# Miniprotein binders against q5uxb8: the designs that were tried, part 7

Target 1, 222 residues: q5uxb8
Amino acid sequence: MPDAVRRCPEDGFFEGDTCPVCDGAGTHILDGARRRQLSKFVSGALRHFPEDAGIEVDKAGWTGFDALRVAVERQYDWADAAALAGVIATDPKGRFERTGVGNEAGITTAGGRVRAAYGHSVDVTLDGTDDPVPATLYHGTAPRNVDSIREAGLKPMSRQTVHLSESAAAAREVGRRHAADPVVFVVDATAMQSDDRRIVKRGTETYTTDRVSPVYLSLLEK
Key: E = the ipSAE of ESMFold2; O = the ipSAE of OpenDDE; V2 = 0.75 times the mean of E and O plus 0.25 times the DockQ between their complexes.

## First folded at step 2 (miniprotein)

Design T5
Fold by ESMFold2-Fast, scan of step 2:
Structure T5 (fold): chain B 222 residues (1-222), chain A 81 residues (1-81)
Amino acid sequence: as target 1 above (222 residues)
Amino acid sequence: SPEELKELAKKIEELAKEAEKLIEEGDPEKVERLAEKIEELAEKAERLKEEGDPERALDLKYKVEWLALKIEFLEDLLKEG
């Protein structure tokens, strides 16, 4: 079950019980069950059944946030603009992209455009986004992996790509799947791109690359 | 060769459509088999960049990378359900 979605008036939407920035409790928006239900509907509407949901997606997969909100409110009497914004802002899988709201995507309940980052069955071409790659990215892992990563770098394991997070907090959360007390590597994305290593934005806060050489990695200090 | 790059591109598009159908079908074993096919195509894309069209091969590797993320999303969705 996913964590509940809450809202801090100053810091925006967050998952769980406590704001990661101010330690406040915030205001309840969605429990975990409703978060899951709404997230699945939004994903389906953007990827499989936009017309049935009453929205229009352009060739790149974008729809207006307000149009999507109307569709959500028609589908669920308990859902509103805050529920939709919160689901998009806190999605741990990076399934959604939102543009046209500047740095307020984690806070605002209105405006902009939304698309699914992947998974479309409709005719959509998802080339890499024009959004800039941050200068620094992060990778969370179990402590037992530190020595091998320092020697050999990050490799895709059973997948073709290495997944990188936009923040240390997001990377630490990914690392919790492998250990209760994960460590975080800092990735010098600027140096990687200067060396013609490709990094691609794949979702709201998720980035992928082929491999990360040890020269681009440092362990985040405690 | 240009003909192998064309065949690789066609297979990537076919697997992308298969992945989209699997979102509705929800079979974990089919998702795992699709992931294995994607891994094979990524290796083929790496080999083909050495044979004369590195930009085209890199574009195909990029498409395989995106398809791999789509399969990871499907696996996560099925684990939730």
Scores: ipSAE 0.000, ipTM 0.112, lowest interface PAE 15.1, mean pLDDT 74

Design T6 (at its last look DockQ between E and O 0.46; V2 from the best seeds 0.00; counts 0 for: pae E 12.9 > 1.5, pTM E .491 < .8)
Fold by OpenDDE base, look of step 3:
Structure T6 (fold): chain B 222 residues (1-222), chain A 81 residues (1-81)
Amino acid sequence: as target 1 above (222 residues)
Amino acid sequence: SPEELDELAWKILDLAYEAEFLIEEGDPEKVERLAEKIEELAEKAERLKEEGDPERAEELKEKVEKLAEKIKELEELLKEG
């Protein structure tokens, strides 16, 4: 279960029992169970089911924070602006982006826009970032997919982009969702970028690209 | 009843959000079980269609069917990696 969400009056939202900035206790916002539940709802709404959640997303995936708040409050009687802001600000995978807030520390519980950072099935065009891309990235998958990937490379399936991991460990964890003994492909991100193939950092450990040709892929030996 | 259809639609929606999270966090077995449960709920909604206000029942049925289709798309995501 994820840690509880708390709010420091000076430093904003944080996970756990102690503010990482001032060591204060802060105020309790959400327990771990409600944090997870709300994160799931918000992720699903922003990535896959905006209409069903009662929100609209623009071509860049943005919705108004207040519109999303209304949807959240409609879904859960215990949810409010602070709960939503807290989930967005403390997401460990960087699933969410928020703009138009007065404080980057997530103190502001109103205004601005929100989107999912990655993982969309809805038709959106995400902005680029200036975040550096590592020379090597990784992709975790099931052993049954190895031959197809060697032949055709990585393609977006029901997602708009291929997701790549920053580490082999993270890639294995992704692969475990598909098989008990996942395989990891090594991606030559430097070569891809040299060939004008765009790779963009999205989450904390997630990078996205349209496709990865087999020429950039090698199987990581166990 | 129309109320039962509405409850089923909300349950399907909740399960779809759960599926999304499980796809991202891992555990294909739980996702598969969740998908099966969603299909069962969709079938139940269809059986309840003829109960109560026909117009409302049809609207709720369409909503449930739409949600079921979206969940199938999520299942495909899980299978494809």
Scores: ipSAE 0.027, ipTM 0.439, lowest interface PAE 3.6, mean pLDDT 78
Fold by ESMFold2-Fast, scan of step 2:
Structure T6 (fold): chain B 222 residues (1-222), chain A 81 residues (1-81)
Amino acid sequence: as target 1 above (222 residues)
Amino acid sequence: SPEELDELAWKILDLAYEAEFLIEEGDPEKVERLAEKIEELAEKAERLKEEGDPERAEELKEKVEKLAEKIKELEELLKEG
């Protein structure tokens, strides 16, 4: 079960019981069960059945935050703009991308556009943000995957893309979902882009690409 | 019948939403059960095509097949993990 979502007036939405910035308790937004239920609805609506959810997505997958809020409020009498904003802001899997609100995506309950960052079964063409890509990116994984990755590189599963992190620490945290002591691969993003391999920023600290050849990978040594 | 088509549409939508979270949770048993339910719904849509409104049933069958493909991809991802 996911953690509850709470809101700090100064620092925005957070998971669990204590604000990571100020140690305040904040205000309760939704419990773990409702968080999961709402996340499931929002991801389904954006990826698979926008028409059935009563929203319209454009060619790039975007819908207005306010339109999505209306759909959510129709579906659940307990959900409001804060619940929607909190689910989007705290999603640990990077399912959602929100734009048009500057640095306030973690705080604001209004405005902007929302899309699923990946996983569409509807016909959309995802263009990325114009933000620069760092020279080095990172990928965290379970130790059992090391030999496979060294041989074949990082490949997408199903129709999803390869997800890369902005820092070794973030990558290690992602890897902890699969192993207690994950390993981190260093990705030479500069070399990839020099070879015309596309890397796209999704959300605040997540980057995606189609695949990463072994030639761009090395293990981060402690 | 129109009521059977409405019930199928509701079940398809519910299963589609559930499939998203099974990828994150990594539970192969639940993925297998979803795949089985989707196949049952596809068979029911095919029978409605033959016995009733073929146009509406065909639309529903296409939605079921698209969802079934997504769930099979999810199942493959969990097996390779």
Scores: ipSAE 0.022, ipTM 0.407, lowest interface PAE 5.5, mean pLDDT 77
Fold by ESMFold2, look of step 3:
Structure T6 (fold): chain B 222 residues (1-222), chain A 81 residues (1-81)
Amino acid sequence: as target 1 above (222 residues)
Amino acid sequence: SPEELDELAWKILDLAYEAEFLIEEGDPEKVERLAEKIEELAEKAERLKEEGDPERAEELKEKVEKLAEKIKELEELLKEG
């Protein structure tokens, strides 16, 4: 798992042992194990089971930060507002977005709204962005899935959208969730966009689309 | 008892949140262990329905069933090919 989460009194939440702005140590908020545990809960609540977690998400996927804080504190006796804010602000995969607090999103422990940036199984419509899309994207999977993907393409399955990786290395890492020796598909994103298929950047290294037809797919030879 | 129903509700939520990682990890042994935990929760929900407060126990049983369907979707993804 990632490093612990710490808080700089002037510069906000960071991971590791030293604030990247002032080099100070800050105060300890969460160790890596609890950071992973809380991230799992928040991800699940925002993506899959908001009602079961005791929160409501709107059509764009947003919920109130303070409502989510209450849900987190109910779930774990060690969790508080700083823990939630820290997990959101320092997430290494960019899984969470926070708005409604201006330039204080990495600092404040109250107010605003939060949503998952990707991975939803519930029906949401995320705001699109016009961030540049690489000409080539990648999808990692288990070898047993190759024939079905070549026949039917990539489909969202248990998620609302198909997730694509920025690099072959990132795709292979994702694919290791499914197999020790994963297979990587190469996705011709340029051709998809030429055919009016929308691809949107989400998080640090992830792009989403609604479906990838087989004509845009080829195997990465390895 | 109300306390047992609250405990069941929290266990259901914990397993739902572990499922997010199973979608990303795809480990067959973890899928099997999660399915076993879901079976335990289903048995507990049925017992609590028999002991009292059948409306809340039924609601929790429905949540366990929805979780089981999410795990079934993961199993289907792992079988394709």
Scores: ipSAE 0.000, ipTM 0.291, lowest interface PAE 12.9, mean pLDDT 79
ESMFold2 (binder alone), look of step 3: mean pLDDT 74; pTM 0.637

Design T7
Fold by ESMFold2-Fast, scan of step 2:
Structure T7 (fold): chain B 222 residues (1-222), chain A 81 residues (1-81)
Amino acid sequence: as target 1 above (222 residues)
Amino acid sequence: SPEELKELAKKIEELAKEAEKLIEEGDPEKVERLAEEIEYLAELAERLKEEGDPERAEELKWKVDLLAELIYDLEELLKEG
């Protein structure tokens, strides 16, 4: 369990029992269990489900601190601006970046922007590997979706990514969740990567991308 | 269904235990992000219990299976190395 979060009126948020600057006890903000719970939600909202959390994240990953606070207050009746600011300021993993508040990020309960921060090391996550991508990938879907896909391409809709399969057979199996007799689209992954469109490997034979333009798609004929 | 979400929550707990073992035996940085993904999936499962979003539930199943596969691959790599 993580340490509790406390607040020093002069020096800002800290973890544990004693302010590192003035040795004061400060005021209690969150116990370890609630700190962990709120941290998981904030991380998830910024990285995985901003729309479900009711926040808007720009292309660079930023959202307003105050918008995130509203989302947090809707999710947990025990959480407030101080809880959110404290979680961000004391995160031991450095998962969060806050700008627009100068040197006050460790103290202020208002203002600025927040985003998920990333180290630049290559690591094993659902967010991807740098493993090679096959020249051709596949997407299974219900027959009723063919016309819209031909016109608009593949879009994530409520999800953040489009899921692609390494083989036509795997794509058909995925498609069976949506229709008894799914159809398969062929994706020109080589052309996508040549146009700087990112495709990421996840697991053994599954890949994701943000979207697939119609120019990279063709219907697999049986 | 609520039963399916309960089973996914159990899988997430099992994956969390496996990740914890890998952190002790392997590269802490490598498994740290796996632990974060497991925490995200656990939070998503809790949120979906009352909302009943079938598309999100299917996405969660896919991510849980994919994560289990990644953890297995990493565990095998650590045994060989």
Scores: ipSAE 0.000, ipTM 0.191, lowest interface PAE 14.4, mean pLDDT 71

Design T8
Fold by ESMFold2-Fast, scan of step 2:
Structure T8 (fold): chain B 222 residues (1-222), chain A 81 residues (1-81)
Amino acid sequence: as target 1 above (222 residues)
Amino acid sequence: SPEELKELAKFIELLAKWAERLIEEGDPEKVERLAEKIEELAEKAERLKEEGDPERAEELLKKVIELAEKIYELLELLKEG
């Protein structure tokens, strides 16, 4: 079992019973069991299932600390900003990177961005390269959904975003989870971006957007 | 739809059996693929919730989350063990 997480008002978060800087006891933040549970969730959300956790990860793997805090508070009623900051600050394996808070990363419960330092199953560009979104994206779906999509477009169904694929083949494979013979919609990503619609890369062949109006959609006939 | 919920339940059962096998094999790449599959099933469960079967969709979503936590635990053990 990992050690508990505690907080010194002056020196920040620490693990165990005694602050390494001032030898004070500090204030309790998380016991070892909850520390492990929260650490597993945060690491998994950043590396493996960001969309399922309700966070958006950019091309370099970053998410906002506040967005991650909202996801954590939604997942666990006992977790708060201090619990999240403490887990990140005290990770002995260096699994997390936090930027945008200067030298306050060990102390502050607000601000900055967080990413996993390693172990991504979501394909991200950790060098910070902002690769362009392809001109055309794709969405695979069951044939029964064609008429509603043509009328209303693509909308998230209790998810925060709509998922789009980089290739027709990838979209068709996604669609096969819903139907043996799925159909593929072609998305005019260039037109969407020209209209200031946001599209974000989430993995090697996966992109997200909040909605896709019917004017950007056509059915792939092949 | 009842057919989609039944299909999703079967996939969850298959993933659980595969997770047990991966514990024995110790293959981190296969565990990562399984974690990706769980993301997809969670999205499908949320969609079914919106389609008017919220109780069943919520039960399946809970099972998907439990499997995701177990698979993630295995990934951490394999990478840090």
Scores: ipSAE 0.000, ipTM 0.130, lowest interface PAE 17.4, mean pLDDT 73

Design T9
Fold by ESMFold2-Fast, scan of step 2:
Structure T9 (fold): chain B 222 residues (1-222), chain A 81 residues (1-81)
Amino acid sequence: as target 1 above (222 residues)
Amino acid sequence: SPEELRELAKKIWELAKEALKLIEEGDPEKVERLAEKIEELAEKAERLKEEGDPERAEELKKLVDFLAEIIKYLEELLKEG
């Protein structure tokens, strides 16, 4: 179990019960259990699930400190800017980097940018969100899902987002994971984007969106 | 190697099944240990991704995305515990 996080007005955040610089007790910020929970969430959001956390990371893995704070405050009622700053400043594994705050990284509760120092599991190197989206995309599925999709469209269900392929062949390959003889839906991506529906490139042949209304869907013929 | 990737996928599937059982049992301490193991495997997958060729990058990404979903689910349990 990690030590509690405390704050010294002059020397900034520290772990344990005594400031290493002035020997003062400081002010309590987080107990060890909450420090651990918050640290794991921040690490996961930066390395594994930024979209789910509601943050955007650039190609180098950076996100704004204030954007990350909003995500943290939404996730935990007990967490605030000081809790986030303290977790980053005192991380014993050195898994976080913070820039844009000069010599105040150990003290300040605002500003700058944050990224994971190692272990990026997001599309940092494969990020192509600014690449052109094809006019037509595809979704492979089991035949048993056809009636539901025609009525309600494509929804994420157990997935974070709806996954779309750039070719019918790629969609059929994806569908083969769920059925021996998958069917393919054609998605009118041009119409979706004209209606302000966001589609994001995730990899070489893969795109994501939050949902696809039935009006944008048709079944690929044989 | 492709063999290492397959073996890593098997370990991830076994840990996912373990996570589902622990969720039913409601034991936050065991969930935390499992989350640490999954995080270790995610870091290993990222290292393999950096050392691999472009054709393997997409398969590694799918594996990492799967781990991210499991970690997210476990974090919600830790929050509620």
Scores: ipSAE 0.000, ipTM 0.155, lowest interface PAE 18.0, mean pLDDT 71

## First folded at step 4 (miniprotein)

Design A1
Amino acid sequence: MKKVEIWVVAEDRPGLLAEIAEELAKHGLNIEVDVIIEGNKVYVFIEVEGVDEEQLEKALEELKKLPGVKVLVDVEIEEK
ESMFold2 (binder alone), alone request of step 4: mean pLDDT 68; pTM 0.558

Design A2 (at its last look DockQ between E and O 0.38; V2 from the best seeds 0.00; counts 0 for: pae E 4.2 > 1.5, pTM E .720 < .8)
Fold by ESMFold2, look of step 6:
Structure A2 (fold): chain B 222 residues (1-222), chain A 80 residues (1-80)
Amino acid sequence: as target 1 above (222 residues)
Amino acid sequence: MKKVKITVVAEDRPGLLLEIWEVLRKHGLRVFVVIKIEGNKVEVTIEVEGVDEEQLEKALEELKKLPGVKVEVEVEIEEK
């Protein structure tokens, strides 16, 4: 089960059938379907509908892990603290950040605070990171948006920031949310930074900025 | 308003697009860029509007000096 979440008693949560540290099977926490379902709910609650989910996010996007656990348990009778901790600890895209538990974020089922690393439509201000920014970034979108983006550039729309991907393939996958055959823009991130535009890494392969003027954009034809 | 179409053809290599963008920005051209990749060949189509002929010629000279590129220019009159 390559997308299942399991728990090693000594090494914490892992994805797949065997612990990468001790090669043991561990305890089953979530199958792939429930993992995806829970990840979607947690992402939505932190990004888009915290109040409807029964949680409060602060100005920096944080909510308590225990408060989020209660919301998750109310939503799904099969969900518990281990399921929530496992989804957060094993997320392959870095969608979630957890603080206040030190080195035990991959192990603990209690304590600390949680937020979405990116994707918010609610009014939050995320702190920056010092991670390197690639010279080139990408944005995937529907073909119908090309003319408006060519004219006005990339804008946050319903989100707080513009979201950029580190590869064309990742951008295409994001763009499939809007169209079956998405198009990709190439972003000159080096020029943006030279012009004092701030770009911040969020998650494993996502970067954010407040806007991308058309002068930094090129259309990638397949 | 006159439009100029510049086509740069080269084998794909790291930094090619950044080099092209730097040349265009250095000369202050208003541009729209389309990139097409077929195998190891990259074709970059650059549409320039609001042409300053001196800056355009300097940009073309610099583009032609980039390693491994071929540059073609086509003038298109859109309005009136």
Scores: ipSAE 0.195, ipTM 0.684, lowest interface PAE 4.2, mean pLDDT 85
Fold by ESMFold2-Fast, scan of step 5:
Structure A2 (fold): chain B 222 residues (1-222), chain A 80 residues (1-80)
Amino acid sequence: as target 1 above (222 residues)
Amino acid sequence: MKKVKITVVAEDRPGLLLEIWEVLRKHGLRVFVVIKIEGNKVEVTIEVEGVDEEQLEKALEELKKLPGVKVEVEVEIEEK
C-alpha cells in the first residue's frame, strides 16, 4: 500500500506524515487506498483509455490538467483538484509529467498540462471499464509489415499501445491511412483474454493492447 | 522432421474460427495462420514443422468433428 498524501501550505504535496522541507504535519488529502485507486485511474486514462475517460490527448501525449480534473471528479465523488495534483506530484514511480506551471508543479491545484512518462508500466490496472471485448478483433497495416508481424507479432512502435478494430472493414480503412493496399490481421481476442492479456475498449469500435504475439494472429487473404 | 500443411475448409458461421483456433491451440498447433474468405467459404491454412505423428492424428480427428468442416493434409517428410 502507498503512504497517504498530505499538503503543506508553503512546500506543497508530500507522502507520509511529515513534510520533508519544514517537518510540519500539513493537511490530509488522500489515504493510501484512495491514492492507489486514483493513481491507477489517472495512469490508465493517460495511457490506455483517454477517450473513455472524456479527455483529449495530443500527439505528444499531453492533456490539460483541468480536463483531467473533470474526468477524475466524474469518476470519484471523493476526488478533487488537490487529490489529482497530489497524486501527480508525489508519484513514487515517476509515471507523470506536468508542465506549464513553472516550479509550482508540486504545489498548484490548477493549470498546466499532464502526460504519462514515456516509460512503460505493464501492470497498470484499469477500473470502471465494463464493456465486453469482442471474441475477435482486427488490425490493418501496410503489406511491407507482414513478415515482421509474422515473426514478432504486433508491437506499438511509435504509440504506447497496439490499436485494434472491431471489424475487418474498419481495420482495412485504418490501414488505408498508411498504405494504398493494406492487409488485415485477425486477432484471437478470446485466447488473449484467456491468457490474461489485457485488451481495453478505448472508444467506438476501437480497442488497445500492449502487444499481440503471433500465436494470436491470422492473416486475411482475399 | 515432418513439415505439415493442414487446410481447413468450411462455410462461414458464428464461432467457426474460434472453434478451429481452440483445437489447434489444444494440440500445440496454433501458430501464425492464413485465412482466405471467398463469399461464404472460409479456408484456414496452417503450416507447422516438427509435429509428432500422434499429435497430428489427434488434432485432425478433433478438427474433423467440428460441424461443417472438411480437412486436407499434405505432409512433406525430410530424412535427417
Scores: ipSAE 0.370, ipTM 0.786, lowest interface PAE 2.3, mean pLDDT 78
Fold by OpenDDE base, look of step 6:
Structure A2 (fold): chain B 222 residues (1-222), chain A 80 residues (1-80)
Amino acid sequence: as target 1 above (222 residues)
Amino acid sequence: MKKVKITVVAEDRPGLLLEIWEVLRKHGLRVFVVIKIEGNKVEVTIEVEGVDEEQLEKALEELKKLPGVKVEVEVEIEEK
């Protein structure tokens, strides 16, 4: 059976017993059986039977989170916004996408849009912006920032997102803007996505995210 | 306080880092790691403090089972 879904008040939804970010226990949201059941229903609703589920999907496969919440609450008396958000956030197969919730995507139980990432039988055009995020991303910076990043992670400067690169070489080139001998961090993008940390492709070789916690970081030394 | 330094040494191969991260994450040991690459040799250093001994042992056992991987463990006990 899949693991239970829990929620950390600071870090959002996770599977298992311990928050992968802060090692906290969090709050129980769903057992593995209900998780599997709800995930199957939501996947079916978004891919195959939106009308029967009582939702509408647009041409890109998107529905409102609140509309989907209403549908799951009608289907299951034990389902709520937290259950739905938790299933979306923790799906190990990457079956769901959620947008429009800002930095709180993994924590928020309201707002935004949801779609299935793949496997539709309904006529939807997934925008090619759904390029799967590489399992490993990179961040180039000055050596003087290593200790701060080890402690606090990657944070956006001034209102910008954190920029991540597809390769260590590209990250070094970005880092050269800050130092003559830049350091490269390796980012566990798979774990970030599994923890409902949004990473978005913004251009050729460039990805953006709101923050990268130290738990997803490794320093690449020569 | 018990400080444990885990050094994982292997030949560089696709997916190695992901395998290491998966083991660490599974056992709640996903911390900041340092990766050194010298030619075809990869060295991953993991420093953990205050970790559950049972989880640490399980993680070490799984790391040691990874193909082509050698695991070294150094334990420092700081008396506070």
Scores: ipSAE 0.609, ipTM 0.848, lowest interface PAE 0.6, mean pLDDT 83
ESMFold2 (binder alone), alone request of step 4: mean pLDDT 72; pTM 0.629
ESMFold2 (binder alone), look of step 6: mean pLDDT 72; pTM 0.629

Design Da
Amino acid sequence: SELEKRIKELEELLKELAEKLGLPEPEYEIVSVEGDEENPKFTVRVTIGGEVYAEAEGSSVEEAKRRAAEEALRKLEEKLKELEK
ESMFold2 (binder alone), alone request of step 4: mean pLDDT 82; pTM 0.782

Design Db
Fold by ESMFold2-Fast, scan of step 5:
Structure Db (fold): chain B 222 residues (1-222), chain A 85 residues (1-85)
Amino acid sequence: as target 1 above (222 residues)
Amino acid sequence: SELEKRIKELEELLKELAEKLGLPEPEVEIVSVEGDEENPKVTVRVTIGGKVIAYATGSSVELAKRWAALLALEKLEEKLKELEK
């Protein structure tokens, strides 16, 4: 169960029994059960069912605080502007943003706009520790990139990681996406790992690393 | 501030859970700061071993960090539960 929401007239809304600024008890606003109910409704209305809740959200996800208050008061006879402001101000997950009230978002019970904070988790494999990394990996590229790579190494460019192939043939095929006659760099993966450079297997034939220094690179002969 | 204290608490929990799962230490990074005063946009990510676990966007660095850390923590908790089955 979440903690109750209380209010200090001068310092604003807080959770638990004592104001973090003045150590005063403040005034009770919501018990934990009602706080949970209201938080779920507000989050759902902003993210999943604004039309059903009777509010309008703009392209950036914003709705007026007053419109949201009307929706809340319609849904729960025990909820008011202070309950709504308190839920938003004390949300431990940081799911809500409020603007248009200057520096008083933690204190004021009127005005401004509210939206759900944007966020998402990425579905990635965190495993790969036990998968063997070959002693040698490969990177296919356009011939025009050879001088740059010899000077600066392999860097991710428009992607977050450098992609490496398990075989020269696979690297050459990847390189064909960028040039009709690609060249292949040989990557000394053993030396990289010996120097604590991380290489991770990300697919059946694909490996990733954050960068490859020129010292680990050589051009494949023929 | 209370928000900074909460972020520190979430970051510590995230480190402990990653260690329990045998993973490298998580990193919380500011990706970008964009927008104007009416619509500020701060993007933060949580990365483990070079892999992005979560992204979050908020109206301040602190709000984006709290959201990103919480999303990453929930993902790691889900992974732990799967391993315990």
Scores: ipSAE 0.000, ipTM 0.330, lowest interface PAE 11.2, mean pLDDT 77
ESMFold2 (binder alone), alone request of step 4: mean pLDDT 79; pTM 0.734

